# Designs tried in a protein design chat: VHH binders against Protein LURP-one-related 7. Part 4

Target 1, 182 residues: Protein LURP-one-related 7, of Arabidopsis thaliana (Mouse-ear cress) (q8gwl2)
Amino acid sequence: MADSETPYHPDPEDLRRIPVDLFASKKLPGLSSGDLGFADSSEHLVFILRKSSSSLKSLLDSSGVPLFSISRLHNGVWELHKGDVEKRKDLVLTVKRTSKRFSKTESEVSFAGESSENLVIKGVPFQKSCTIYSQDSIVAQTSLMYKLRQIYVGRSKFRLTIFPGSIDHSLVVAMVAIFLQG

## First folded at step 4 (VHH)

Design k23 (from a19 with D30S A33D; framework vhh_8h63_2)
Fold by ESMFold2-Fast, scan of step 4:
Formats: C-alpha cells, sequence, structure tokens
Structure k23 (fold): chain B 182 residues (1-182), chain A 120 residues (1-120)
C-alpha cells in the first residue's frame, strides 16, 4: 500500500504476457447493495456490475463511472452498448445463445466493428463456469473457488482468469456477465 | 425466509431406483432455477443435476442417462428420479435454489440434505 510510484495501469506489453485474475463477489468494500464487484488479486475493486429493476445491467469502473450497458433483446440475445442505459452510445457487441444442451451452453459474440472475428463462449452458467474462445485460443475462463479444508458449494464468489491478449478486460468482464445470466 | 425441505432418501440395493423430493416455501418457486448436488464420504460436493425456470436441464456425466430432474411448480416441489443406482451414488443429496440469474445468485439456498445409501 506504500508504493505510490508504481503505475496505476500495467504496461500494455505486460498485459499481453501474463494471465490476470479477477474475483467476483457481492461482499467487496465500496459496493452498493445489490452490486456485484470484480476485484484484482490484491482485493482492489476494478469493475462494478449493477443490476437495474428492469433486468438491464451496467458495467462501471471502480469509481462508479458507466462503461457499458447490457440489454436483453429477447430469448437468448443480448447487446452491449457504450455508456449508461439512458445515454447509450455505439453498439459494441451482440451475444447470442447458439446452443443449449444438457451438459453445456454455447454463445456467439459478434462485434459491431469492422473485420472482427466472432468469439465463442462455452460453459455451464448454472455452475458459473465458462470459457471464451477466439478460434483455437482461450481468451478467458471462470471457475468457482473452493476451500480445501472446508467444503463450500454454492458460493457467490468466483474467479475470472483473463489470458494474455488484445481484448480489453472490461469487454471480457461484460461478456462473462452476459453469458452467466442464464 | 426461503426454506427447502428434502425427503425420500434411504437404503436401496444396487440396480434399484429411488426418488428424492424437495419441498420449497417462502419464494416464488416457478421463477427459480433448481438443482441437486451430492457429497459422498471423503469427497467434495458435486452438482449432479439442474433445471431452469424454463425447464432446461443439466446432468453431470456421472449420472447422465440414469437420473432425471423434474419440477412441479403447482406443488412447489423439485424431484430427482434415480435409476440404475450404483454403490458410488451413495451420498448426502442436497437441494438448491438459484434466483434464475446465475451471475447474481449470491445466496445458494441449500436444504438440510437427504442420505442415499446404495448397497451392493
Amino acid sequence: as target 1 above (182 residues)
Amino acid sequence: ELQLVESGGGLVQAGGSLTVSCAASGFTFSEYDMGWSRQAPGKERELVAGITSGDSTYYADTVKGRFTISRDNAKNTLYLQMNSLKPEDTAMYYCAAYEGDFLYSEYDYWGQGTQVTVSG
């Protein structure tokens, strides 16, 4: 906590070399009631996911500034827009359920921009498990955290591992949030 | 507030069948995703089956083809029909309720459990 000379933002080159773990929890300092927070390995809040009363969600930075709004269109389709729900800007991506089998759910991510490769998310939302794929490479994955000495099942806390790559961490968090909604 | 009460466990011979039930109260059952987990002696708890509020189902590979999860929203009851039981199915079986938004299921409402023992 005494190192004020360390950059607040990691070198972009470093973000391409090492995996980053974020931990999702409802019980983090700085959260409002009903919020889900994503913290780094030092327990510093990085992102806030806020649920509206109409099943709309917003992804905010650690200071509460809206980054994206998440809207469900209808059965299996979600859109991510820049900004808050009331001041939405450009469409960023669309997520569509493409398969729902007993053992695994799949979604496709389509970016609104030019020349973007589609991503695939596979997992079991019921278990808070998913893996995001870009072709043959893994972008990110989630897993429930288990305690070795005490058996805890059904925890509100899970780990998101983001692998080195070019996709912004806020977009990865948003895609995970969309996929795990069920 | 939310309460889950499990029943139907017992002793059964290998190859036999058993149905366990979970009676739910204190919430709008039809809006919740429901599941069954089990914990065998000396092992970690395992999710074996799940059913969404829209009746989509999930099964662990260990039980697929043998177990069937179902729900009766009029009776606020969750069922797990277990066929072709094996000694390795011996476990305490737990009922769970999820709010239907898995990302925001901050509280897993587990029941007290019901013991299933398979001899053989």
Scores: ipSAE 0.075, ipTM 0.425, lowest interface PAE 4.9, mean pLDDT 78

Design k24 (from a19 with A33Y Y107T; framework vhh_8h63_2)
Fold by ESMFold2-Fast, scan of step 4:
Structure k24 (fold): chain B 182 residues (1-182), chain A 120 residues (1-120)
Amino acid sequence: as target 1 above (182 residues)
Amino acid sequence: ELQLVESGGGLVQAGGSLTVSCAASGFTFDEYYMGWSRQAPGKERELVAGITSGDSTYYADTVKGRFTISRDNAKNTLYLQMNSLKPEDTAMYYCAAYEGDFLYSETDYWGQGTQVTVSG
């Protein structure tokens, strides 16, 4: 008898030893109109960012299941909650602008719960550029693909590189989405 | 329908000055971030200047101290004042609008462009 093949699941520890590139675009296969998608290097959709308003967004998995809701508060602080915009669950993190200039912006990320170290995000949201730092280590970095084919089709695209580390990729995508909102 | 129409380009001698303008319609202009990009012959498009709805400005290192971006929200018009022009400033200049949500802003919200040629 042929063996029952266990579905291959790559070891998460091994995957976290190499950088992972995701590509953000409004023109990805399987994406709905108005959504922003994050795809792997093979153009397979991994995450969907859905806009409800300028101050309210959802991050979903490739199947459209809500992972997080992203909201801007009255005081200008951004919050990430588990679940969708209608059924918010636990607070995961907050993002606060510590320095805001058109040419450069800085934000601090505070995780819910005590003893978590803050992350710092620096960049230029207008240019789709940011770098996420954990102390002296780079967690992730975006680069605008403006110099490439996108200049001919008039569509903005950017690359998100996630470096090896302990932070979940969905949280990195959420932090980038919050920072680039301005 | 969002529309951007650039004007004011032309031929100018090195060391001269020129102002290009962008007339905007079809959106709430004063809520948008605005920018000027240029594309020189044989080169890629570059962002040279940007201005927020709150009048904070950005300039590329190539134009700092020579170019000034400004906006007139009452006239829905964006300006780029170019001083001390150099032959390397020769390019098609494009106006761009961004809704302030840079994650969803499209770099394809460009006008048709206005040509600036600097002779030397």
Scores: ipSAE 0.126, ipTM 0.472, lowest interface PAE 4.0, mean pLDDT 79

